# Designs tried in a protein design chat: VH-VL binders against q9lss7. Part 7

Target 1, 226 residues: q9lss7
Amino acid sequence: MGNTSDDDKILSYEDVVLRRSDLDILNGPIFLNDRVIEFYLSFLSTVHSSTTISLIPPSIAFWISNCPDTEYLKDFMKPLNLRDKDLLILPVNDNSNVEVAEGGLHWSLLVYYKEANTFVHHDSYMGVNRWSAKQLFKAVSPFVSNGDASYKECTDTPQQKNGYDCGVFLLATARVICEWFSSGGMKNRDELWFANVKETVPDLVNHLREEILALIKKLMSESVSK
Short names: E, the ipSAE of ESMFold2; O, the ipSAE of OpenDDE; V2, 0.75 times the mean of E and O plus 0.25 times the DockQ between their complexes.

## First folded at step 1 (VH-VL)

Design m11 (framework fv_maftivimab)
Fold by ESMFold2-Fast, scan of step 1:
Structure m11 (fold): chain C 226 residues (1-226), chain A 121 residues (1-121), chain B 106 residues (1-106)
Amino acid sequence: as target 1 above (226 residues)
Amino acid sequence: EVQLVESGGGLVQPGGSLRLSCAASGFTFSSYAMNWVRQAPGKGLEWVSTISGSGGSTYYADSVKGRFTISRDNSKNTLYLQMNSLRAEDTAVYYCARGGYLRYTDAFDIWGQGTMVTVSS
Amino acid sequence: DIQMTQSPSSLSASVGDRVTITCRASQSISRYLNWYQQKPGKAPKLLIYAASSLQSGVPSRFSGSGSGTDFTLTISSLQPEDFATYYCQQSYSTPTFGQGTRLEIK
């Protein structure tokens, strides 16, 4: 009684509750789950809290993309005040089964930049998620633009070399883009963040699992009650 | 080409205030967490404070919490440390240090030359 | 706070010697340990990060090892420019430094 299991809660951070099995995912060459993706996006949201960046949780992005009722979607989207945001970070999952919220085989990233009125899709596995990304783009576009937003694939975005790091590439790319925006990245509208992503993401993905694991362990240590 | 230059140090009486500045050049300043690390004469290194790249998160050593405030102006590529209620034990060389690329390894990879703060009557 | 203790506090060595400096943490810090070199009147310089990763531009004679609570910095063949004070620093929680190890010429 009181046996420690893989499902034991280990850390409560903002709206995310991580479990011991999430540490195993980060320690191993294993596909990142919704909780790990949400945790790190939430952490980036905290780091960039003084900016007009909005980082959307995976469950919210999934629901937006798959909501069958247009009026209900409008009511849901209105209080998110997305028109007040200059940069939107949206995780894309290829799960289309509304009965299985935490499914899918591949993660990718969709980014909206208000200044350019453009959505950019970053897919580390040969653009496999482009149709899912376009679905999310079409669902979100009316709430951030007047229906005139552009959609672009970043075809030369860094590519994964294995079958399990798509989530790591999502998080690395999201981090670089948030840092670019916070640096005053309005210098070149034609280039956007593409050079930064190409230069930084390939190195970052080699260390990001370890860095996130270290962050979680640090936060766990700091949350221990006296 | 990457450089950090501290300024604002000097002699101040106990209970006084002082503001340190660190001018950064040669890198994208807002992409890096920045830190203040101090060293009392003849003693070791002591971490003082960290600020995230955006300025949204700040952290302080217990010895300075409530008295010191770290801030940054990314439009000027400048880091600041506002020091209030100064004590004799705050006497040290204050270094500005770059805290890696938002890495939780928290390696201080680039350091300034330091600026001397002396708290004495 | 996690306490970092270095051993020895000082040592004397000759050019060409193999030098080992040890750092011990009061609790497990995994591999979140950095090593710095400081020469008199100068700012510290990063040598090793994440216990064993050599910083770009640092000579290969420097190496780091260890995990958990016990860590080692090794200089395989001491050069004249290596006489300095060395500090370890943990990054597992709020940063703390060891007291330093002064490496002096014999």
Scores: ipSAE 0.000, ipTM 0.413, lowest interface PAE 18.0, mean pLDDT 84

Design m12 (framework fv_maftivimab)
Fold by ESMFold2-Fast, scan of step 1:
Structure m12 (fold): chain C 226 residues (1-226), chain A 125 residues (1-125), chain B 106 residues (1-106)
Amino acid sequence: as target 1 above (226 residues)
Amino acid sequence: EVQLVESGGGLVQPGGSLRLSCAASGFTFSSYAMNWVRQAPGKGLEWVSTISGSGGSTYYADSVKGRFTISRDNSKNTLYLQMNSLRAEDTAVYYCARLTYRGSYYGRSDAFDIWGQGTMVTVSS
Amino acid sequence: DIQMTQSPSSLSASVGDRVTITCRASQSISRYLNWYQQKPGKAPKLLIYAASSLQSGVPSRFSGSGSGTDFTLTISSLQPEDFATYYCQQSYSTPTFGQGTRLEIK
């Protein structure tokens, strides 16, 4: 096995418990898993805590997308208070098999902006998650806009050059959109956050793995947890 | 039955233009990125261009940028390659290929899993 | 672009032989490597994806291995229908192919 255990708990942050193997994922050219995605979305939520932004965990987004019972889904959605949110950040995974935890092969981002009553899908690899994103859109739409929201693809969103950085592009794009929303400065000037995403994400993705890894190590040094 | 059938190849003068077509059947065309891959006589394979399932994103080899345009019509299940300013070095069999995604521990990998029969483009020198 | 170099460029073998073809990338590509078979006058056929995964319908005598920069395709017991040209292709970035290895009858 080596000199570290995949079962070792290294950091407890909000609702996320990170393990030693999560650091290995960030150090390598490997897909980001649900825990790393959830961790960084939780961190962004803390940074933007004074806004009406909701960043949905991957497990919650997956459940919403795959819940077969409409009455159960209604009861599940009520406590999330999504109608009180001006911006929703929703991770999309192509895993449709409810029996397989952490399945799927591609991450992308779905964003709802209340002022425009529009869902926008950002897919860093040739739009391959389009069906999964539309499924999540259809499931969430009734709980934010009475089902009359629009859906669109961001066709010129930054594209990954490899097979493993889709989660990094998801997180970079989510961060830029949260910063755009919190700044307020350009909301009515151009087409949503698209210019900011195109200008900032390509540079950010080159350093985001390193940045998140450094953040986790800093929090580990400040934490009372292993 | 999954099939890709290319057409439109032929003999063209240097500086000329030609449009290739690829008819797809047996699968949900709009769900897959599509590609053109070429092979000069007696040589190896060279990737030319990729278009996303929606048609919103296109990618080109440096050797064809500014001269070739990939497009698709999802209502007709057809992929196109518009070739302008043709050069002798563009002489090749052009294959239409579907890009499919397969997973591994190291993440998603993609591969050209379905290929057409190819269509020959000859640029006279 | 990532350069892919195959060795040997050509190989002669007999039916029943164990054949190994190698592919080297100019930089690390993890396991994002595919292998294709092409018979004269025909389109390429996918054999192996993700360095070691066998494509559906491909005989089990074909196997792939490797990671990083060095990869191999192995045919454990060569059959008459296996005489063809084999290409490796990286999917780590913009697709690039090796120059091909022609497998000829001895």
Scores: ipSAE 0.005, ipTM 0.485, lowest interface PAE 12.7, mean pLDDT 85

Design m13 (framework fv_maftivimab)
Fold by ESMFold2-Fast, scan of step 1:
Order: sequence, then structure tokens, then C-alpha cells
Structure m13 (fold): chain C 226 residues (1-226), chain A 119 residues (1-119), chain B 106 residues (1-106)
Amino acid sequence: as target 1 above (226 residues)
Amino acid sequence: EVQLVESGGGLVQPGGSLRLSCAASGFTFSDYAMNWVRQAPGKGLEWVSTISGSGDYTYYADSVKGRFTISRDNSKNTLYLQMNSLRAEDTAVYYCAKVGYYESGFDIWGQGTMVTVSS
Amino acid sequence: DIQMTQSPSSLSASVGDRVTITCRASQSISSYLNWYQQKPGKAPKLLIYDASSLQSGVPSRFSGSGSGTDFTLTISSLQPEDFATYYCQQSYSYPTFGQGTRLEIK
């Protein structure tokens, strides 16, 4: 009958259109939705302007993982030019039901690093998304390697202490890994970005909601994207 | 009804000054970035300046930087453009334009005010 | 500054024609491209924002497409009131406009 103001658009940034309800999500003890995840990943892509870092939107990651048509998937993947990427950031969600747009309750992060030819899964809640992450790994790996990429869980990745911050941990971890890559990347074969994540993410997650909210409000007051 | 009404244009000598005003109505003025866009007779559109909703951030085209100052008074719902050291090439219709709340584009425009710089 | 180049500078068409106007950015602007229509003696009117979104009140015969550096405005079936000058504008950085495309009666 009536339109909700919470569904009204408030900011257009790259390919993401944020709604007023997204501000409430950032202000509250509420799970981050696809739009907030996509927005911040898009922002990180702008900050780390590089043809070799690719940050995949949640909706794209979902389609890759759940596409039943192999031929359509191949055609879809071609323009993404993933073989040209040295670092690939992929959000993982436990929602596999195409009939429910936002049915998932847990976010985690899958990262591909070309130099090590390895996918690493970061899950801030005891690895509960590992099966969803493996599905995405299997779907993506043919498009970034010769099918010989390895997969591992980061078992000592920072852990959430509440029931709603999984998306915040995803974004904090993605940010730290992008910063690590832009600063020169791998020095040691066994370490990758793990020390940086372990040292930085626990503090960052305490302030990231506030930082993203402030960023959105700043962009809303300007006519030019930053 | 959302409206922007410009005023303050006129004939001015080279080296002179003018202050343009844009009166806004029908929306929450402080929530929107505001812009000045000009168009010389028979020419295309040229962005001049932007001010954020709070007034804390201002941006200028290189052609006017150091000569023009954009400002706003949110208590009066009014946008200003102070134009100093005017040159013949500043002759144009000056439009006040609002950035959309949902759109990255200029969704509402005033009717414009003519500034003629001539001896 | 990001340079915006429109093609063609002028185009002649007949009522009922499908017309396309292109806009090219000197660097990637993602989807931060807007299209405006300007009639003689009038202020510009926003038609399309964020590359492909139709502004409220604008007829559905207008559509936009593209991303990155290459963008297109399409009028599917030209009407008499559509003869005007069209401008593209990027809002990714400091706003810059294309030089305009004048759409004239053939």
C-alpha cells in the first residue's frame, strides 16, 4: 500500500545503490547485507586501483557458486578476466537458495593469491562456511589457474564474539589483505598475509561500522565519488 | 514544489565583482550538495563549483579557482557565488543545480541568471 | 580533469527513427555518467543517471547503457519534442561535460 522510506536510494557509488535502511544496519547490531558488503568492496577497489586486484560483488559470487549451466558460467566468467588478476577477493554467504534474495545468515571471505596459486578461506565463526567456500573455490579455480590451485582454511583467523559481525570481519580482513598486497605482497611462502590479519583485524572490527557509516555520509554530502 | 531561483546577474566591467544568489525551496536544503554550472552564449555546459551539504567541502574548476568563492547559508536555504576579477570569458548564463539524493546527476536546475562582462 | 567526448557533434533524424549518441571518457568512470537534454532558452533536464537509470517523469523511449569508458544514449522512436541538444556528464571526479550533440530534423 505505502512506500517505505527505508527502501529509498541514498547513495550511488560505482555499481552499488545504497538504501536508507543500510544506514540502520551499520548503526545497529545487525547482520550486514549484500549492498553494504558490495559497497565497501567497491570502495576498496577504488582505493587499491590496480588491474591485478579483483574484488567480486556478493551477487556475482553467489551466481558463480550456484550456476547450474556450465556453458552460461563460462560465458559469464570470460569478461571478468580473472587470469589477469594476482589477488581475488570473494565474499562467501551460506545462502544457496536462488528463490530467497537475502536468506543467508553468515558471511565469510575466500581469497585467491596467484603467486602462491592458493585459495584461503577466512571464517570468523569456527569455519561454519567451509563447505560453501569450497563450492565457490571449485567453481572459480578453472578460471584463475590450470585446475591445480590449492585450498586451505586459515584456522587461526580472528574470531567474532557476537552473532552479527561476520560481515564486518569479512570487510576488515579483505581491507587488510588488499593493503598487504599493495605494500609488496608475499615475502615468505608459509606466511602470506596471516600475521597482518591476526594483528590488525581484531582492532579494526571495533571501529569499521563507524568508519563505513562516516564514509557513506561523506559521499552523500558530495556530488563526486571518492 | 522543488524550486531553485537565481538572482544577482547583470552587466559588469572587466575586473569587477558580482555575487550570485540561489534561493532554494521545497526540499531539505542542507541534505544536498549544490552546484554552479555556466553556459557561454552558443556554447556547451561548464561546471564551475560544488559545495557539500554541510558547507565543509568546496570544489572549483581550474578556470575560476582563486577568483570565485562558493558558499551557502543553510538557515536561509540560499547558495552564493562570489565572483571577483571578472573577465570577458566569464560571460555566461549561470545555473544553480542540485545533486540528486538518489542520483549522482544534477536533478533540479534553476532558470539561470545572465552575467555579462563587458566594457 | 576527465575529458568527455561525444559523437556525433550533430545528427539529423526523422520522427520515428532510432537514434544513438555516444560518449567516451578519457579514463574509467565506472557507471558515474549522466545524460541531459537542453532545449533552446531552457535549463538542462536530467534524462538518465548512473549510466542506465531513467529519471522520474522521462519517457521510456530514452535509455542509457555502458560502463567504464564507453556510453550510449538511445532514443528508440524519435518524437518531435526530442529535437534538442544532448550532453553527457561524468560525476566520478570533478564534473565534466561532453561538448554536446545537436539533434536536428532531417
Scores: ipSAE 0.000, ipTM 0.402, lowest interface PAE 19.2, mean pLDDT 84

Design m14 (framework fv_maftivimab; at its last look DockQ between E and O 0.09; V2 from the best seeds 0.00; counts 0 for: pae E 11.1 > 2, placed apart)
Fold by ESMFold2, look of step 2:
Structure m14 (fold): chain C 226 residues (1-226), chain A 123 residues (1-123), chain B 106 residues (1-106)
Amino acid sequence: as target 1 above (226 residues)
Amino acid sequence: EVQLVESGGGLVQPGGSLRLSCAASGFTFSDYAMNWVRQAPGKGLEWVSTISGSGDYTYYADSVKGRFTISRDNSKNTLYLQMNSLRAEDTAVYYCARDYYDSSGYLDAFDIWGQGTMVTVSS
Amino acid sequence: DIQMTQSPSSLSASVGDRVTITCRASQSISSYLNWYQQKPGKAPKLLIYDASSLQSGVPSRFSGSGSGTDFTLTISSLQPEDFATYYCQQSYSYPTFGQGTRLEIK
C-alpha cells in the first residue's frame, strides 16, 4: 500500500538507473548497494573529468575478477584503455564474507596509481577483503603494467565503527583520492594519498549519506526541469 | 640483520605497572605494523596488541583492553607496551613481532620476532 | 573471535617420518592462515603464510594446504631440527593462534 512504488525508477544518471528504494538505503543504517555505489562513482567521474582517471563500476570490477576465459577478458579490457590511465579506482566486493559482515556485502577499494606502479587496497574492516582484492589485482595487473606492478595493503586505512558503513568508507576514500590526484598527486612514493585519506575520511563518512541523498534529490529535480 | 630486541620485563606486584620496549633495526620501521604476542610459561601463543605503521590505529585483545596501551616512536625505531593493572594471568614472555605485507600481497604474517622479555606478576 | 583448533595436541615421531598436523577455524578464514615453528626457549619462526606459501629460507619438506576452515601442515621427512611445537594462526581478523602441536622424538 504505502510504498507500492518502492522500485519505481527515479533517476537515470549516466549508465545508472536509481530506484526509490535506494533512497531508503541512504536514510537508514543499512549497507549501500551496488547501484548507489556506481551512481556516486559515476558522479566522481563527472567531477574529476580527466581522460587519465577511470572509476570502474562495481559490476565491471566483479566480472573482471571472475572471468574464466582469458581471451574474452583481453577483448573486454581493450576498450577500457587501462595502459593510458594514471589512476584506476576499483571497488572490491566479496560476497563469500556475508556471514562475517552480519548479513550484508562487504565493500573495499583497490586503487592503481601508474606513477608508483602500485595497487593499494583500502579496507575499512581490518582487511577482510584482501583475498578478493588480490584476485582483482592479479586480473587487472597485466593490462596496466609489464607484470611488475606492486600490491600494498594500507594498514592505516580509516576503520568503520559499525557493521554497515563499508560502502560509505569506499566512496569517501575514492573521493579523497580523486581530489588528491586532481591537485597534483604524488610528491614521493611514500606520500601517496595516505595522509589525505587518514585526515579527511573519518569526518567525511559522517556526512556522506546525507550528501549523496541531497545530490540525488537535486538531480531528480533538475531532470524534471531539464 | 633485521632485529627486534625487547626489554623492560621483570617482577611486579598485582595491580602494578610495567612498560616494555622493543628496539627495531635493519628495516624501515614505519612501513610495518607491529605486534605484541605473549606466552605464559608452558602455554601457547596469545596475540596482545597491534599498532599500525604510522601509530594512528591500535587494536587490543579483549583480555587487555583498557589496561594495556601500545605505542611507537618511529623516530627512535621503538615499539612500546604500557601495562597497567597487572594480574597474575599476565605472567608471560612478551614478544614483539613484525606484521609484514610484501609488494606481492601474499605475506600477511608475523615474519620477524624478538627473543622476548619475561614479565612475572606475583605477590 | 575466531577459534583455531589444532590436532593432534602432541605427536611422537622418528627422523624420516612423514607427519601431518591439522588446524580448523571456527568460521571460514579464506586462505589467511599461517604456520609457525617454536623450539624450547626460542621465539616462534614463520614457516608458511597464506595457507601454502613457503617462507624464504624454510626447507621444502614443509608444505601447507587448505582453505576455508580446514588446513594442514605436512613435514615430508622429519629431520632432527624439526622437533618443536607448531602453531597455526589466522590473520583474517584479530589474530588468534591454535593451541599448538608438540612434535617429539619417539
Scores: ipSAE 0.006, ipTM 0.556, lowest interface PAE 11.1, mean pLDDT 85
Fold by OpenDDE, look of step 2:
Structure m14 (fold): chain C 226 residues (1-226), chain A 123 residues (1-123), chain B 106 residues (1-106)
Amino acid sequence: as target 1 above (226 residues)
Amino acid sequence: EVQLVESGGGLVQPGGSLRLSCAASGFTFSDYAMNWVRQAPGKGLEWVSTISGSGDYTYYADSVKGRFTISRDNSKNTLYLQMNSLRAEDTAVYYCARDYYDSSGYLDAFDIWGQGTMVTVSS
Amino acid sequence: DIQMTQSPSSLSASVGDRVTITCRASQSISSYLNWYQQKPGKAPKLLIYDASSLQSGVPSRFSGSGSGTDFTLTISSLQPEDFATYYCQQSYSYPTFGQGTRLEIK
């Protein structure tokens, strides 16, 4: 019986409610859940406050990918104004069961860059989410640019060495790409952020869990002082 | 030379089990997803199963899900297919095939094939 | 599952002929389509990947085109060694193959 204490709310950040169990996830060699990923993506959104960058929550990305009704999806996508975005960050999960929440085993990152009109999939575990990423790409593509965006796998994506840090790689990669974009980006369609990701992500993933944990604790302390 | 060699095929009764092997050589085996594809006599090709390079992720066709298990031993450069509860419709030549990998990523194009091993399920 | 339908199921042609085989997907698969050649008693051979990319070592007389749902394999000038069965395969989702097209000598 999971100790009722593990479900205690510890922080409300934007639209994300973190719980005590989420801290345990960050402290252990445990697969990151939707909430932790959503939290950090929300945080990155606040750091990179451009109106042209959108970091899509995992739940929304999943819904977009698995929406069975095209008309419903169209209506759902309207307020997102994806055509006006220059950069989209989309978490990908391998969950194939729409009836089971958080049933996925692996996280990866799908990124859309308008300037290059291309989707890039970053998978830290040998491209296992390639089909899920393509599904998401298919669902999102009609709502970006003129619908003729390309899709590619980034083969230079740093690879995880364990079975539980895929979410960390996702977040690290997202961070690096956001920083790259905020620094002016590049018009070269062949290089984009790939070098930055290759160079920075391997080191970043080694301490990102600790960094996120410290961030949460800081935010918690600030919330109490208010 | 890049090569795949299947083995383990044979005659088995319905409900029986069989284990196929595929020996890989000439490339870094662990860097590639591997596949099993089968072909019934006089019929087309059917994807059966895929396993990631590390072996941690496996995928199955609905027709074999729950009955077949794909696995690999990267230290031995060998791919396996454990087939249980075999049915007559499982009769086919079974090919192991390497997943194509290039600068554009994983394409799920099968660029290297073995010669296949015949599995016959018959009473 | 995505269904792939090839046309024709069989065709006869002569050496030197231009041959076109069509593959249709039940839904859009972008450019995630591959073509294989299979000769009797042999394993399939990859010819084209990503709809139009020629596999290394494959003669230039082979070409692929198409996107979305409709794809074509073209042999510009048929050679004696090209008589075989051809399969399309989608790689957008779990792999599925067309039923095959048997190319016979006229």
Scores: ipSAE 0.029, ipTM 0.636, lowest interface PAE 4.7, mean pLDDT 91
Fold by ESMFold2-Fast, scan of step 1:
Structure m14 (fold): chain C 226 residues (1-226), chain A 123 residues (1-123), chain B 106 residues (1-106)
Amino acid sequence: as target 1 above (226 residues)
Amino acid sequence: EVQLVESGGGLVQPGGSLRLSCAASGFTFSDYAMNWVRQAPGKGLEWVSTISGSGDYTYYADSVKGRFTISRDNSKNTLYLQMNSLRAEDTAVYYCARDYYDSSGYLDAFDIWGQGTMVTVSS
Amino acid sequence: DIQMTQSPSSLSASVGDRVTITCRASQSISSYLNWYQQKPGKAPKLLIYDASSLQSGVPSRFSGSGSGTDFTLTISSLQPEDFATYYCQQSYSYPTFGQGTRLEIK
């Protein structure tokens, strides 16, 4: 008779509540949802114990990008204190329909690095999200710079070979960039993290789903053992 | 050698439908995002729609959203624009155009254009 | 969304003249500006991309400059085949074009 509840809560981590269906998403060759992306970005925020890195949740990035009222956006952005951050990690979704909060077909990554005063877009599917990324850049730029920030596409960013791993590429790239920043290593402002992303992300995406699944199961176990 | 050839234009009454085609040759079609750009008689250029190389992702100008559908068949190297609920304001030459990219970035520059096909919406 | 305005709307010039056409964006677009040439009855041709990069096969007499909101296309020594309409286009957001500048024989 078994109507199983795939929406049973399985783990509360920071501001994210994961459900049983999220494990199925990670196990399958299927598109990552907002919850899984938010969970792993939140985990990276914890791992990188720096107050100068900010990893923005998908729902917040979507709201910033699609806010129709400039004054309301200013009031919303003020308490986020983005000017105090040296690195911003922002998920990009191609959904422009505010009526469908979890819509969209493609994930990509927008990164702001204060030292270079530059936004860099990493898109694992041929620049599909370039306009959505520029829209988010325009919305965020006034709150991190004086309107002089530059925008760049990372054209050498690793490319996906299927229609469902864009979220995995987002998370892998975000992780590599956070690790690069936390290591304190910068060769020059034109190179940024590009070599690290190009070298590390292609291998990382092959096992990141498995790593995130193992992490969730470990955190569930730690909650029970308390 | 690299070519885009449009077809399917013609005279149609307001409220009618029309489907445009663009045949591509001389390059790997599936590697490029493709665009439709239109030009009303004696007027300037207006971007209409973009489709990704895979065909999975589409974008539209606000003036055509909900009425026009862009699609592609990569096995036939062909781009399509299905135009429904046509209005007098849709009267224009419709160009098929390829998105330019290089090692520095996707610049959204249109490097290869077709000859255009004329769509006239009139009673 | 982003409005592009070209100046002048038309100009007359003679072969050998130095010609400048300007394009202004309603907001900053960094260097994300392209220039096209269109001859009567023909499709547009890409001349300049990323504000100042000359497209392969385009004569060196064409050059582009500018950033932010103000951009210029220059033809250093006008040739007979250069009489055409010129369009700027921003790629910072959804593509928008200027209204065009018609270059005519004086």
Scores: ipSAE 0.007, ipTM 0.551, lowest interface PAE 8.5, mean pLDDT 85
ESMFold2 (binder alone), look of step 2: mean pLDDT 92; pTM 0.944

Design m15 (framework fv_maftivimab)
Fold by ESMFold2-Fast, scan of step 1:
Structure m15 (fold): chain C 226 residues (1-226), chain A 122 residues (1-122), chain B 106 residues (1-106)
Amino acid sequence: as target 1 above (226 residues)
Amino acid sequence: EVQLVESGGGLVQPGGSLRLSCAASGFTFSDYAMNWVRQAPGKGLEWVSTISGSGDYTYYADSVKGRFTISRDNSKNTLYLQMNSLRAEDTAVYYCAKGYDFWSGYSAFDIWGQGTMVTVSS
Amino acid sequence: DIQMTQSPSSLSASVGDRVTITCRASQSISSYLNWYQQKPGKAPKLLIYDASSLQSGVPSRFSGSGSGTDFTLTISSLQPEDFATYYCQQSYSYPTFGQGTRLEIK
């Protein structure tokens, strides 16, 4: 009878409320949920405080991709002010069922970089989300360009070796790209972030779960519980 | 004109080795994933292996894993398949095939070579 | 691996007929399903990619539909050059092909 301790709220960070069950997800070889993805993207947004970087929550990316009404989508997109962003980080999920918010099997990452006017898709499992990524690209592109943005798959992006780390690869790749952008982006090498992702992500994914778990515990200890 | 030309097939004894080559022309070779697909006499198509455009990522069918090695030389526009510990079950026409586009190189195979016959028999 | 099953294994038809070939995946593959045509002694030719997209140069009488686990290839008005073996192939994970459907003259 009653709720389990897994339902308990453990941390409120920006617009994200984490629960005890989210710690179990991070401790185990388990598919990351929307809350963990949103939490870490929100944390990266705080660390990389540029007004020209936008890291879109999974729920927002889902609604953008699955909105059937073009007029409603236009009204929804206007306040996000995407034309003023130099870097957009967008999580991609293969769930297309609007009645089930967390129904997908795979996470991947779509990134827009204004200086190159290009969307790049990073998929750690053989590009299985490329259809979902292209749909999100088509929905977002009119609001960052006049329909002239390019789309590119990063076919040599680091690949997962298990069935549950796709979200970890999404977050590791997003972090490396944010760090690349904050360190000067194309101004340093006149190249996109592909080499940085390839060099850094394979090692990072081996300990990112532990790093995020440690971060959550640190933030919990810094919070006032009353 | 986009073209793939396979070579290196032939008759080989069980337990032997062969190296297949596929010469590519008419497109930017390094931009596309490349594939080997085989077809046993009178049977259907079976995917064997895929290699990414850079050559950094390789994938194999379970039936050939540990015995076959896919590789590429982007400076020569050439794809290779090194086949070791060959079995009678490996007898087939081997096709090299190009991924559909740079943005979906692991999926559809839009350009195919003519195939090269590998016969494993005594 | 994802298993692909085609139906029927063989089909007899006449020029001008509407022909439907079906393909079923052992698990959901979204829309990552391709169709190929193979004539005797020749390499396969891509007809349809991503379930319903017609490859450039392929006649409009060919169409594909479906998503998830059930897919169909339709030839709206069969021509003499269409007698061949047809294969479906999933690209959701490591590629796997159906066993093929042989389309023969009735």
Scores: ipSAE 0.009, ipTM 0.570, lowest interface PAE 8.5, mean pLDDT 86

Design m16 (framework fv_maftivimab)
Fold by ESMFold2-Fast, scan of step 1:
Structure m16 (fold): chain C 226 residues (1-226), chain A 122 residues (1-122), chain B 106 residues (1-106)
Amino acid sequence: as target 1 above (226 residues)
Amino acid sequence: EVQLVESGGGLVQPGGSLRLSCAASGFTFSDYAMNWVRQAPGKGLEWVSTISGSGDYTYYADSVKGRFTISRDNSKNTLYLQMNSLRAEDTAVYYCAREGYSSSWYEAFDIWGQGTMVTVSS
Amino acid sequence: DIQMTQSPSSLSASVGDRVTITCRASQSISSYLNWYQQKPGKAPKLLIYDASSLQSGVPSRFSGSGSGTDFTLTISSLQPEDFATYYCQQSYSYPTFGQGTRLEIK
C-alpha cells in the first residue's frame, strides 16, 4: 500500500526500535515477532517499576536457552542480577536454531516467583513449548534458586483457538502476573496468580492487539516536538 | 499391555551404516518422547538420543552427533535410529525407551524394549 | 555434561540386609534423579523417579532420598531377586547415568 517502507523507524522505546512492519503485524492475524514482544515487556517493566521484577527480552532468553558453553553462560548471567529478583518473566520460543534468532513458530511464558521458589510455564497451545521451556528453566534456575527450584506446567492456563495468537497470550499472561505481583502478590501459597490469569486473560487477548497499537500511536505522538 | 520391540541390529564393518527400528504398542505413541540408550558389553548405560512426541525436537549425545539421526513415524507407532559412519566404540546393545510423562515427573525411562545388538567389527 | 558418580562400584550383601547405594552429581540437579535396576541379559527397570517417588509395582523396601548433588537408594531388607546392577540417572540436562553399582550375594 502507498509508499510505506517496512524498514522505516516509527518509535524508539527503551532498547527497542519499532518499524512500520510491526504495526502491520499488530493490525493483522499474524504471529508476533521478537520486537513487538520485547516492546510490550519493556512497557510492562516501566509500568511495574519495582526493582525486584525483571522482564527478560526475547533475544536474551533465546541466547540463555541456546548457549553452547556453560562456563560462558555463568559470566553472561552474573550482571543480570537475577538473585535480586522476586519475579522473573521469561518469553519462550520454540526456535532451536542459533543461526536464526527471530525464527520459531510458537511463543509461551516461563515465570519464576522467588517466594514459592517455583518456575511456572504458561503455554496457550498446551505441550508445544514444553521442551523449550524446560531447557530455559534448566539454564536459568542455578542463577535464581541455588538449583532447588520446582518446575510446573499451568495445566489450566487459557488456550488459544487459532495458529497466530500465542504471542498475544504470552503478553496478556505476563501483564496479569505483573499486576498480581504489584497488588500484593501471594495470598494463597497453592494458588499463586492462577485464578487471576484464568479470569482475566481470555477477555484481555481479544483486545490486547488494539491496546498495544493504541499505545504505540500514543507514544509516537508524545515523541513529536511541540 | 505397553511394549517396545527393537529390530535392525547386526554385524557391520567400521564406516558402515545400520537403521534400527522400535515398534511401540499399548499406548498413544505421539504423546511420549522416545529415546535410544545403549550399553557396550560389560559396561554401563549411555544415553544416545531423544526425540519429542511431535518429532520436531531432537537431541544427541556428543559422541554420535553428526553421525546418528533419530526420527519417528507416529502414523506407524515406530521410532528409528539411522546410524552412519559406525565405529568400533558404537558396539553395544541399543535399547528403545519411553520417557514417562506426568505433572510431577518428566524424563524418566519408564518402559524399555528388550534391546538389539549392534556389533561394529571387521 | 553432568557427571554422575556411584558408590560403591560393587558390594556383597546377605538376604535381609539393609543396603545403601549413593549417587553424586557434579552440579546441582534439584530432584531430577531416577534409579534403575538391571539384571544380567535384561533391559533396565525403573524403580524410583524424581529422587524419592516409587514407580508403580516396585516393592516398598526400595526408597530414594536426596536433592541437589547427593542422592541415596536404600533397600531396607534385601531379597534374593534384588541381586542386580543399579544405575542412577539425572534428567536435569542431557541424560547421564552413573557407572552402576553391582549388588552380589555374599
Scores: ipSAE 0.006, ipTM 0.491, lowest interface PAE 11.7, mean pLDDT 85

